VHH binders against F-box/kelch-repeat protein At1g67480. Designs and how they scored, part 44

Target 1, 376 residues: F-box/kelch-repeat protein At1g67480, of Arabidopsis thaliana (Mouse-ear cress) (q9cag8)
Amino acid sequence: MQAFALSGKKRIVNHGMCFSKGNLDLGSRLSENFMDDPLIPGLPDDVAKQCLALVPRARFPSMGSVCKKWRFVVQSKEFITVRRLAGMLEEWLYVLTMNAGGKDNRWEVMDCLGQKLSSLPPMPGPAKTGFKVVVVDGKLLVIAGCCMINGSLVASADVYQYDTCLNSWSRLADLEVARYDFACAEVNGHVYVVGGHGVDGESLSSAEVYDPETCTWTFIESLRRPRWGCFASAFNGKLYVMGGRSNFTIGNSKLLDVYNTQCGSWHGSKNGLTMVTAHVEVGKKLFCIDWKNHRKMSVFNAEDETWEVVALPLSGSSRAGFQFGKLSGKLLLFSSQEETGQCTLLYDPDASPGTQWKTSEIKLSGSCVCSVTITA
Key: E = the ipSAE of ESMFold2; O = the ipSAE of OpenDDE; V2 = 0.75 times the mean of E and O plus 0.25 times the DockQ between their complexes.

## First folded at step 24 (VHH; framework vhh_8h63_2)

Design cc1 (from bb5 with N101G; at its last fold request DockQ between E and O 0.40; V2 from the best seeds 0.60)
Fold by ESMFold2, fold request of step 25:
Structure cc1 (fold): chain B 376 residues (1-376), chain A 121 residues (1-121)
Amino acid sequence: as target 1 above (376 residues)
Amino acid sequence: ELQLVESGGGLVQAGGSLTVSCAASGSTFSTSAMGWSRQAPGKERELVAEIDFKGNTYYADTVKGRFTISRDNAKNTLYLQMNSLKPEDTAMYYCAARSWGTLYQWDFDSWGQGTQVTVSG
């Protein structure tokens, strides 16, 4: 890990996520004295870390409150490695929900068994739409979107992160270009944003990448034409951008733009979807719900770039839409119409044919907007 | 939660015109993106017209030049003016809304029950 400082002094930086910027350089005010003391009296630090790794994840915020050294350890990549080797990694599902009025949202959290945990602190900043969420280095990022200011839409460049180990929000560097309804995905520890609408509503072809080590956004090669209303998924070091439009006609382009992060260039084909309302990645496959028919999933296989269809087990005339969750390699489908008796569905892609679908007792406190899964 | 009720459907001769409307209840209409969808028996549903958050309008190729979408935020009402109607336009027409806070362009999270439009030759 390299740390850059204008004064020429190195700072302690936790791997994976940089600290927030400000007029005060809090990193340079930190003393190394806390790193000199034993983590647990009477134990070598390596052994102490193994002991701390056995603590349930729900206690991480309490551990981070003990002292600066415990907070540093809990945030470190080494700690996650120790927990993985000890078999203690815990997978939690984070679901963003909206109330019936659509005015307030909250992040609900559940464990790998579907048991509800505490909600997150409220997201900072004004209520937005058209933002994107992504996970990188165990942190939840909420990126950009637009606000309503004095009756006008205003695109945002704001980026906020939620640290699961500290249970707190902080602000990261702004995007170079404010945007909403853009594509966003993580590829090999970096976050990519592509297209969307800009500050004056202009359609964007620009794209940017966030490097958590340097805490900066940098432009990459632009798309050959503007694209908005799109989404992205990552496979094999490549960013796949699908959906949305490049013109003022509904549903007429199946363009797939693929960015190869190794060579820094785009390649296009006509092998995408246009009107996707939900997507999730499992293994090498991308699961999508097409607006035209919510009674099936379209499944993209990244290995050979082919599509297949999986029918949802729905009866009757329900027109329910769905949003995805992912938990333990299985898909959760949260219905938009739970009040009318449509239950959350569970799909196991690895189960035997005829047994892949079940219902789930998971119930959200509102409508699902999106979800992410974070393992720590 | 935005409640949507369509009206104005009916039987129309080919070449005729018809306006369907969608009354919204709730205070969030003015901040919602809106659209008109249609579905004929045996066919997939089709989004035929859309107004986004900025007020830009979009149309499907099948209706371009013949249909006009508009909204009146003071009345919480969405309209679809349909001209030069063809028998192929026969369908149930649905009003749809994308709420503030959603992340996908076409995540229409509110729908009406529809109004039938039948075009006879």
Scores: ipSAE 0.647, ipTM 0.858, lowest interface PAE 1.7, mean pLDDT 84
Fold by OpenDDE, fold request of step 25:
Structure cc1 (fold): chain B 376 residues (1-376), chain A 121 residues (1-121)
Amino acid sequence: as target 1 above (376 residues)
Amino acid sequence: ELQLVESGGGLVQAGGSLTVSCAASGSTFSTSAMGWSRQAPGKERELVAEIDFKGNTYYADTVKGRFTISRDNAKNTLYLQMNSLKPEDTAMYYCAARSWGTLYQWDFDSWGQGTQVTVSG
């Protein structure tokens, strides 16, 4: 007689307490203006800024992590000015390097002594070519370029900014026109983009200027002729555009386009270079390597608008590719040649004749794609 | 890197015409800029014509109006039509390729063995 114990499962009716989601009116979070708080308690903000300015550059990311106000101050253009006045400015070299396989690009950072520092966070966006890099207000900008997607070239209008003080990337406003292989330079706190190839591979004559204060790109007067593969440099508040190709001619275009930022107009001369493989501005001089002559650099003096030729201390017949950098008023020559070792050469424009070239201790992990020097 | 093989070179009389061809092996032909360079005895190598992947063409002043560079992506072949040939055009003609994404904008990363063009006066 198996007593079937009917275990009466008492259905505990869980009365779902409707916790009325009190509308936490998250609306009245008064944007507590963090700017009203003292930067350092017990100190005037101007004195506090001076105190912060004495901290080594390598510690800026940590400083930016303290609070919103510290972050705001450390990333500001004003902070660089305060550091300048305090004699605390540090110059660092940023180099984009490509490994032997051509697949891994990374930013390397060196101090003024050529010692390697911590690497940058990965750059946002797809891998691109034909982009330009420029420094404005202590920030690194990576501008436009192109990528190959499914056998089609795609031009970019994307602009990314790296804040060296915060060690972070952000996206800026897009260019009005997507471009690659264009000229770019900073002039008086503004970034100019000139020419290049457009989305259809057409040569562009259009030019744009970026204002960091308004965070906007605006068209300026177009070039007289479309051109691509050109580079730009700034002297005395003017934008100089040289090199590259125009009119479907190889090697004979010495057109120099000069933009006067005050009057907003272009003028041209024939005192330029043809196709340039590398360029860098050091002081009041522009150093260039012409595609046709890899054993010398052409030096433009902006004061008298003259050109001089300086031999490169290169041994052998190798058509090694070169890129330039600059650090502490010296020119750096990076070579892609495996045979010569990854030796960086240094040129001192102020050294005595015959002693200008030296070997640098700077060693890159790969071939130099581009470089910038940033002071903060 | 593309393997490049030139053909079509030969002897031609001044004022004559000749077409040289370059067969490319590899999948990157259609995305590469292509060029023709020439080297005469005792002279430096000279870029005479270039065509980008969009079909834009560029010429040296020495050959402008006489030479035509073209490409057939379906055949992976580059051409140089040379008209009104002059004795000064006598040279070894080299096919060259520049792959997309190369570090140096103006440098070619692939070269053929060359084909000899001789123009008799």
Scores: ipSAE 0.696, ipTM 0.858, lowest interface PAE 0.9, mean pLDDT 88
ESMFold2, look of step 24: ipSAE 0.557; ipTM 0.815
ESMFold2 (binder alone), look of step 24: mean pLDDT 81; pTM 0.819
OpenDDE, look of step 24: ipSAE 0.482; ipTM 0.771
ESMFold2, fold request of step 25: ipSAE 0.426, 0.345; ipTM 0.736, 0.695
ESMFold2 (binder alone), fold request of step 25: mean pLDDT 81, 81, 81; pTM 0.821, 0.822, 0.822
OpenDDE, fold request of step 25: ipSAE 0.670, 0.587; ipTM 0.847, 0.812

Design cc3 (from bb5 with N101G Q105E; at its last look DockQ between E and O 0.30; V2 from the best seeds 0.00; counts 0 for: pae O 3.6 > 2)
Fold by OpenDDE, look of step 24:
Structure cc3 (fold): chain B 376 residues (1-376), chain A 121 residues (1-121)
Amino acid sequence: as target 1 above (376 residues)
Amino acid sequence: ELQLVESGGGLVQAGGSLTVSCAASGSTFSTSAMGWSRQAPGKERELVAEIDFKGNTYYADTVKGRFTISRDNAKNTLYLQMNSLKPEDTAMYYCAARSWGTLYEWDFDSWGQGTQVTVSG
């Protein structure tokens, strides 16, 4: 009587927490009814918008709390245009900082003078790495990335948006493909996501574009070669993807992929940049830090299509990492390492030779993970 | 930061095989990406192979098909099996690690002292 020990493999039914798609469709169901009310009683709406455009950016949350129509107007792309015409645009710097323990990340916001204004509300979701940040229509998007959960790496398709006017986070549509260490850039009001690592750590060739008007991600033509660790920049309505590595290869890729947004096609060349740990566009120049050399930055001039190398005024270990920011047409250099006491540096590209670097008074609460500048 | 100690280097004849090892100290080994770099005399240090914490492997074209990177998380040890060795493979071989939390996979933050591999023609 051989007792067949039925080893009942307890199928751990991963109760997928059905996060109910709370249709935070807060954007679409603006009931048509409040749009019929005057923005300001006694004024045409166009005049009323002009009046609201004169209000300082720091008061936008208060304006948004007045009524639904005010909230709608203040968060709109049109409102930024009205403010531009009124000469009321304000440039603010948003910085994600990490504390020395690496456990506490927070977004900080500074004004055009570098004065700390406040901390942002905590971003929803777990702490991630390998994500990208981009600005579109005056909003901050935090896109995808990965995190360690129970000893396993989990790629994300989550997209979060911070509305600077409402001082609030919302979740956007997920990417079609979860990914981390990908290239991302805004081109003509659309957000492009290209390449990266997938859920199994594989190199991706897929690319997606987000349309803020339809609130949807759509696949575009895939890269000719899968690649991760690449970065993207936009020039003249084209998307440039540089750096990174292909699957099963090691080294510094100089491959350049260019996407023509009008034709919807990729073309490639071998005249690209190496893997970059940091990059920022200031004016018509692209500033890059190569992953092999953190003591120099490569500068691309889009006007004449030339490259120059600029030394960083840094002493110490070549392993020190940096992140870029920009404010008022100047480049900011932040330390990405927990070394307490490094001053923020400012580079003025228009300054006389030998005087371009200055110490900035900008002080962060921790190491810089990333930064974005938003004008509204 | 992981402490890394390389071993297993030596003199090998062309066409021979050698395995180098890297012992890592610390509890973060299993969550770290690991790599091997080498530096030949008068040349720049170059990446040879990488393995992420999922076990995905990457190789330089110069060593692809000849070298195999592997890891044993239970032993906190990284390996590089080198087959069909060539004189051009002569170099100091360095173990590298990237701790979890670094934004970029290629940004190694820990290095060993290296082990010398010499291939005689």
Scores: ipSAE 0.086, ipTM 0.591, lowest interface PAE 3.6, mean pLDDT 85
Fold by ESMFold2, look of step 24:
Structure cc3 (fold): chain B 376 residues (1-376), chain A 121 residues (1-121)
Amino acid sequence: as target 1 above (376 residues)
Amino acid sequence: ELQLVESGGGLVQAGGSLTVSCAASGSTFSTSAMGWSRQAPGKERELVAEIDFKGNTYYADTVKGRFTISRDNAKNTLYLQMNSLKPEDTAMYYCAARSWGTLYEWDFDSWGQGTQVTVSG
């Protein structure tokens, strides 16, 4: 009976006594002792997970504080899947804002009704620029960039993850190559980074992919030519890299580099867009504000790879810049210009042409740097 | 955000030279990437030259070898020296800046009002 009590709390180990060889997978499961306890006494763990999936998203940090097993489950990809099947996914908008002076960045959060929620803890590390953000598995990643140390620019390989379920930051594996002003997008659950500038300011053709299952970055095929100051979007298993500069041009080229993740190769054309001030994907379309004209959106249809134009409903000759948000299939346009009381536009791409534009009453505490929408 | 004022534009004969300058106000000039763009009548605006905050310079193919971008951080001034001017260089020239840590996408966040350069013949 003494052995009976030990079965729940101690790994069985062979020490020179003759024992039959055991399953190596069984030994691994025994080393994770907190996984042996039930999530809820008296319920199978599958049923318990379904019960936990019904809790509103705002309460997830409290759930993660119950015990180690609950924290592990709440952080898992499986939990997001269970919530999806239960119809409990919630869409929240995360906006990075900058106050006057350009030194104080804060993540502001709102729900699908535009109601403000608590802000995120501060991002770790020194203030950075030239970084990129992306959403993977319901979590926010802040990738690389550069910081100013003693008047000198230092490229970073750091990757930080914000866990929306636990309201906390953690550090992920570093990039293989420190980079800033690079292109970044998620394709089928993997994160791609392409080009940019390296530690010595060199222009990069290298590209890497992050696999959340292995928690590692791996090189993929390099670009034929270095590319920096560019952006990326993903459609149908392909990574579209546009804008920026190459060895032979300064911001004036419509060069489009497309990486097919199925075959692992690049294809180039001149069907891209030059430098942009903002971009966002909605459905199978990419919406961009070109640096040359802030009074229109250029819209890329990934299905036939064609461009169209949508005029913004601006009065006069406004020079306002915009940054995008998206919420419930609609675009939010956050204006950088403060003319009086009206900064945010709302665009519904699915509405009839006479009714697509509205004004939103959403107010930010500062200038919008970027935004993401996270469903969890 | 920097405030930018261009000057030095004017009329010049083909083959001639002209320097345009951009005076900046604000303490962030020395840590900003800077550039020049131009827009001719009936044409889209295009970037002409850029200097990053490490001092690297980049030029459009149409001006390489003829134009030189430079900056004087002590005077908070950006310059564009234009040599061997051609009629197709006729345009309104705009100064632009991108301040450290202000934009997510790489792009300029400040623009001047422009200075006209007209090349005859």
Scores: ipSAE 0.517, ipTM 0.784, lowest interface PAE 2.5, mean pLDDT 82
ESMFold2 (binder alone), look of step 24: mean pLDDT 80; pTM 0.804

Design cc4 (from bb5 with K54G N101G; at its last read DockQ between E and O 0.40; V2 from the best seeds 0.65)
Fold by OpenDDE, last read:
Structure cc4 (fold): chain B 376 residues (1-376), chain A 121 residues (1-121)
Amino acid sequence: as target 1 above (376 residues)
Amino acid sequence: ELQLVESGGGLVQAGGSLTVSCAASGSTFSTSAMGWSRQAPGKERELVAEIDFGGNTYYADTVKGRFTISRDNAKNTLYLQMNSLKPEDTAMYYCAARSWGTLYQWDFDSWGQGTQVTVSG
C-alpha cells in the first residue's frame, strides 16, 4: 500500500513589482538653435558673412573651429557665392599622387601659382582603382571603384566627400549599384554616374544621380548599351558620355551618349572618341588623349560639337602616360615617367598659335592619378 | 611586373588554326588583365584580344569570331586560339599584362618577347 505523497507544488505567485519607469525627464536640452545667435556680435549676419568671406581660403578650417554657426557658414555653398561676389574666390589644384611603389596615394594641394599647400588628411577607405573624382559645391567626391581583397576584385559603392573648407572627410550615401570604371560628372549641382563594371565584372548600362541637398542617389534612364571605361563631361546642362568600350569590341566605340537633364533622356551619336587615357574640361572645350595616339590631343568643342587636333610637344619615343589637370583656365599635362624628368607642361588655349605650350613650375611628389580644381 | 614568355608560334596555312600560349611568372597573373597584341612588318602594334579583370573578353574587329582568348590561372598561362587564319594575320604576337592598380586603364605594363606567326597564302 505505497502512499503516493501528492507533493503540492505551491505556485508562488511572484507579484511582479511594476517598477514604475520613472520618466527620467531628461530635460529637453533645448537644442540651443545656434542659428539664432549672431554670427558676429554687433553685426547683421549678412554683413558678418561678407566679413568672413574676406578671409583667405587657407584659414577656412580655423574659421570652422570658432563655433557651430561659423562652421555652418563656411561649409555652405552660400559662402562660396558670397566670396564670388566679394571677388575673393581662390582656385586650388588638388592632385592625387601615387608614389613609385604604387602603395602610397596622397592628395596634394597647390594654389593658383602652383605653390604647394598643406596636404589633405588621408583619404578614407581601402586603396581603390577605377574610382572617379568630381567636384560639387566646392566639395571633392571620391566615388566607388574597386579594390583587391584576397585576390578577388571587389566593386565598391562607397562615396567619400572632402570638404575643402573644413579640411575633413566624410562618408556620403552609397551608390545604388557598386561599380568601377564608370563615367562621372557634375551637372548643375548634381553628380551623375554612368555605366562601368558591376560586382561580377559585368558591363553596366545603369546610371545614377546624386542630389547633394537630399543626400540621395537615384536611378535615371539607363544607357541603351552597357559600357565601361567611359568618361563624362558636362556642357550647357547636358551630360556627355564618351570613350570606353562596349559590345566586347576593342577600340571602335565612338559612341557619344548625351543625357538631357531637363527631359531625362539619352540621345546618341557616333561623334565620340574611342579609348581615352586622359581628359579634362577647360572652359567650353574638352581635351582628350586617345589611347592609340599619345602625341596629340583631341579637342571637343561643345558649342558646335566639332573636334580639333592639337599636337603635344613631346620629344622622343616616350611611352609616357599622361594625365591632365587644369588651373586658371590653363591645361596642365602631367607625365608619369619618373625617368624623363619631364616637367609639367601648361597649355594656354588663348595664346597665339605656336606659343600655347609652356613649362609649368608645378612639381608633383609622384605620378598623377587624378586631379580636380576647386574654387572657394 | 610579370615576366611573360610566348610560345606556339609557327608557320600555318591559310584557313588553318594555331594556338599561342603565354607563360607568366609571378603571383599577380590571376589579378592581371591580359592581352594579345600583334605587330606585322611595317605596321603598328595592334591589340588583338584582351581579357579584363572580370573575365570579360574583347576582340579587335579584324579577329572577331576567329580568335579566342582564354586563361588558366592555375597554370599562369594565357592562350590565344586562332582559327581561320589569313595571310593578314602574319605578325609577331605579344603577350601583355596589365596589373591591377595601374595608373592607366588601357595600358599594359608587362610584355613578352613575342612569338612569330606566319600564315602562308
Scores: ipSAE 0.691, ipTM 0.857, lowest interface PAE 1.0, mean pLDDT 88
Fold by ESMFold2, fold request of step 25:
Structure cc4 (fold): chain B 376 residues (1-376), chain A 121 residues (1-121)
Amino acid sequence: as target 1 above (376 residues)
Amino acid sequence: ELQLVESGGGLVQAGGSLTVSCAASGSTFSTSAMGWSRQAPGKERELVAEIDFGGNTYYADTVKGRFTISRDNAKNTLYLQMNSLKPEDTAMYYCAARSWGTLYQWDFDSWGQGTQVTVSG
C-alpha cells in the first residue's frame, strides 16, 4: 500500500475492474474517495441498496452511469446477495459463438426464455484457443489461452472481466504461469486453474487460485503429474479435474484429481472419463458427453462419486458433436452439425421419465464454443 | 468450414503397409488440430491418431508403434502411414479436424466421408 502513496497522487486501483473491501478501507483514509458520498441522499446505504435491488437487471448499465459509487455497488458481490434475498435474481445465458474457424467470434446473451438480449464487445487481442471462461460473483471472466504467432503457440497469462456498466472488457491480474488447455472452475467464490501447457508448450502440473477480495493469483499444491486438455467442476468445496491427458496415448486414463479447498490437498482416483467433448454442471450433478459414444450422456453424482447414463434422443447415425448450455435447471444441447436436421435439444433432469426431452427453438448465430449462465 | 477428402484406401495383405491421405480445402488447415478415426460395422468409433495445435502426436494403444500421423501444411494434406497391418485394422477411416478456438480436446467439427481399408488374412 505505501507504494501507491509514494506517487504523490492516489487513486483507487482496479486490477481489471476488481474492487476489494481493502480498497474501500484504504479509500476512506485517502482524500477524494467517492465512497464517502451517500448512495441516495437521506438514506442509509443498506436501505438504498435494497431499493436499487428491485430494479430489473436490464437496467444495470443505466444505474452504473449515475456515478462511480452506483457503478461500484451494482458490480459488487453484496448487491447480488441483496437481490437474491429480495427474490429479484435474473438468470441470463451467455454463449460464445464462432464463425470462420475461430477468427470471428462473439458473445451472445439471452434471457431465461431464450430471447436474445444483446452481444458483448469483442474480447481483446488476437483470437485465442485453449482459454477458459468462469463466473465469479456474477461476473464473466475469460482466462488465458494461447495465440498463434509466426506458426508457434504463445501461451497467455491475461485475464479479462466483462464490465456490465462500461460494456467493455477490462484486464484483471495476470496468472502466475501463462497457460492454455488447462482446467478451470470456481469454488466458494475463488477461481482455480490447473495444469495445461505453458511457455514453449511445457506440460504443467502447477495450479493457482484467484481471490477476488485481494485481486491476486496464488499458487496452490501442484498435481503429481502434468495434465492438459482437461476440465474442472466444483462440488461441495472440492475441485474435480477430469478428462484430457497426462501422456501421448489416446483414451488410456480415467484419472480423476480432486482438490479439497479446505485442507489444500489433492486426491486421485480412476473414477473419471477419458475423452470428454462437453460438460456442464446442474445442481449436484456433472453431465458429460463422451467422444466414443455420442448417443449418451454420462452423469456424475458428486455426493457419492457414481456415474449413470442418459441416452440422447438421436435418430440415424451422426458424427455431430454437442456443446451445453443451461437455463432454469435444464440442459440445452447445441448441435455442431445441423445438416442432418438436428435441432437444439432441451433436457429436464427433474421431469418424469418419458417427458425429459424436448426440442428448443433457440438459434445461435454460429457454432457454440462454450456457454456460462450468470445469475445476477 | 474445412472440407476434407480421404484417399488411398484399399485391400492389403496382413503384415503389409498402406498410407491414407486427407486433402483439405479451405484456408484454416494450418491452424486446425487433426485426427484419424476408424469404424468397423457394428463397432464403436475409435480415434487412432491425433496431431494437436502445437504439433504433438497421440496414438491409440491398438496402433501404437505401427501407425504414424503427419501433416504437410504447404500441401494442406494429412497422412496416416499404417504398417504391420492386421485384420482387426479393417475399417472405414475418417479424417477429422478441430477448429481453432474450440475448447475441448476432442471437439472435432469437420469430417471427411471416409476411405475403406481392408486387411486380408
Scores: ipSAE 0.789, ipTM 0.919, lowest interface PAE 0.9, mean pLDDT 85
ESMFold2, look of step 24: ipSAE 0.724; ipTM 0.887
ESMFold2 (binder alone), look of step 24: mean pLDDT 79; pTM 0.799
OpenDDE, look of step 24: ipSAE 0.177; ipTM 0.629
ESMFold2, fold request of step 25: ipSAE 0.535, 0.787; ipTM 0.789, 0.917
ESMFold2 (binder alone), fold request of step 25: mean pLDDT 80, 80, 80; pTM 0.806, 0.815, 0.805
OpenDDE, fold request of step 25: ipSAE 0.578, 0.662, 0.518; ipTM 0.809, 0.846, 0.790
ESMFold2, last read: ipSAE 0.777, 0.748, 0.762; ipTM 0.912, 0.898, 0.905
ESMFold2 (binder alone), last read: mean pLDDT 80, 80, 80; pTM 0.806, 0.809, 0.813
OpenDDE, last read: ipSAE 0.550, 0.652; ipTM 0.798, 0.841

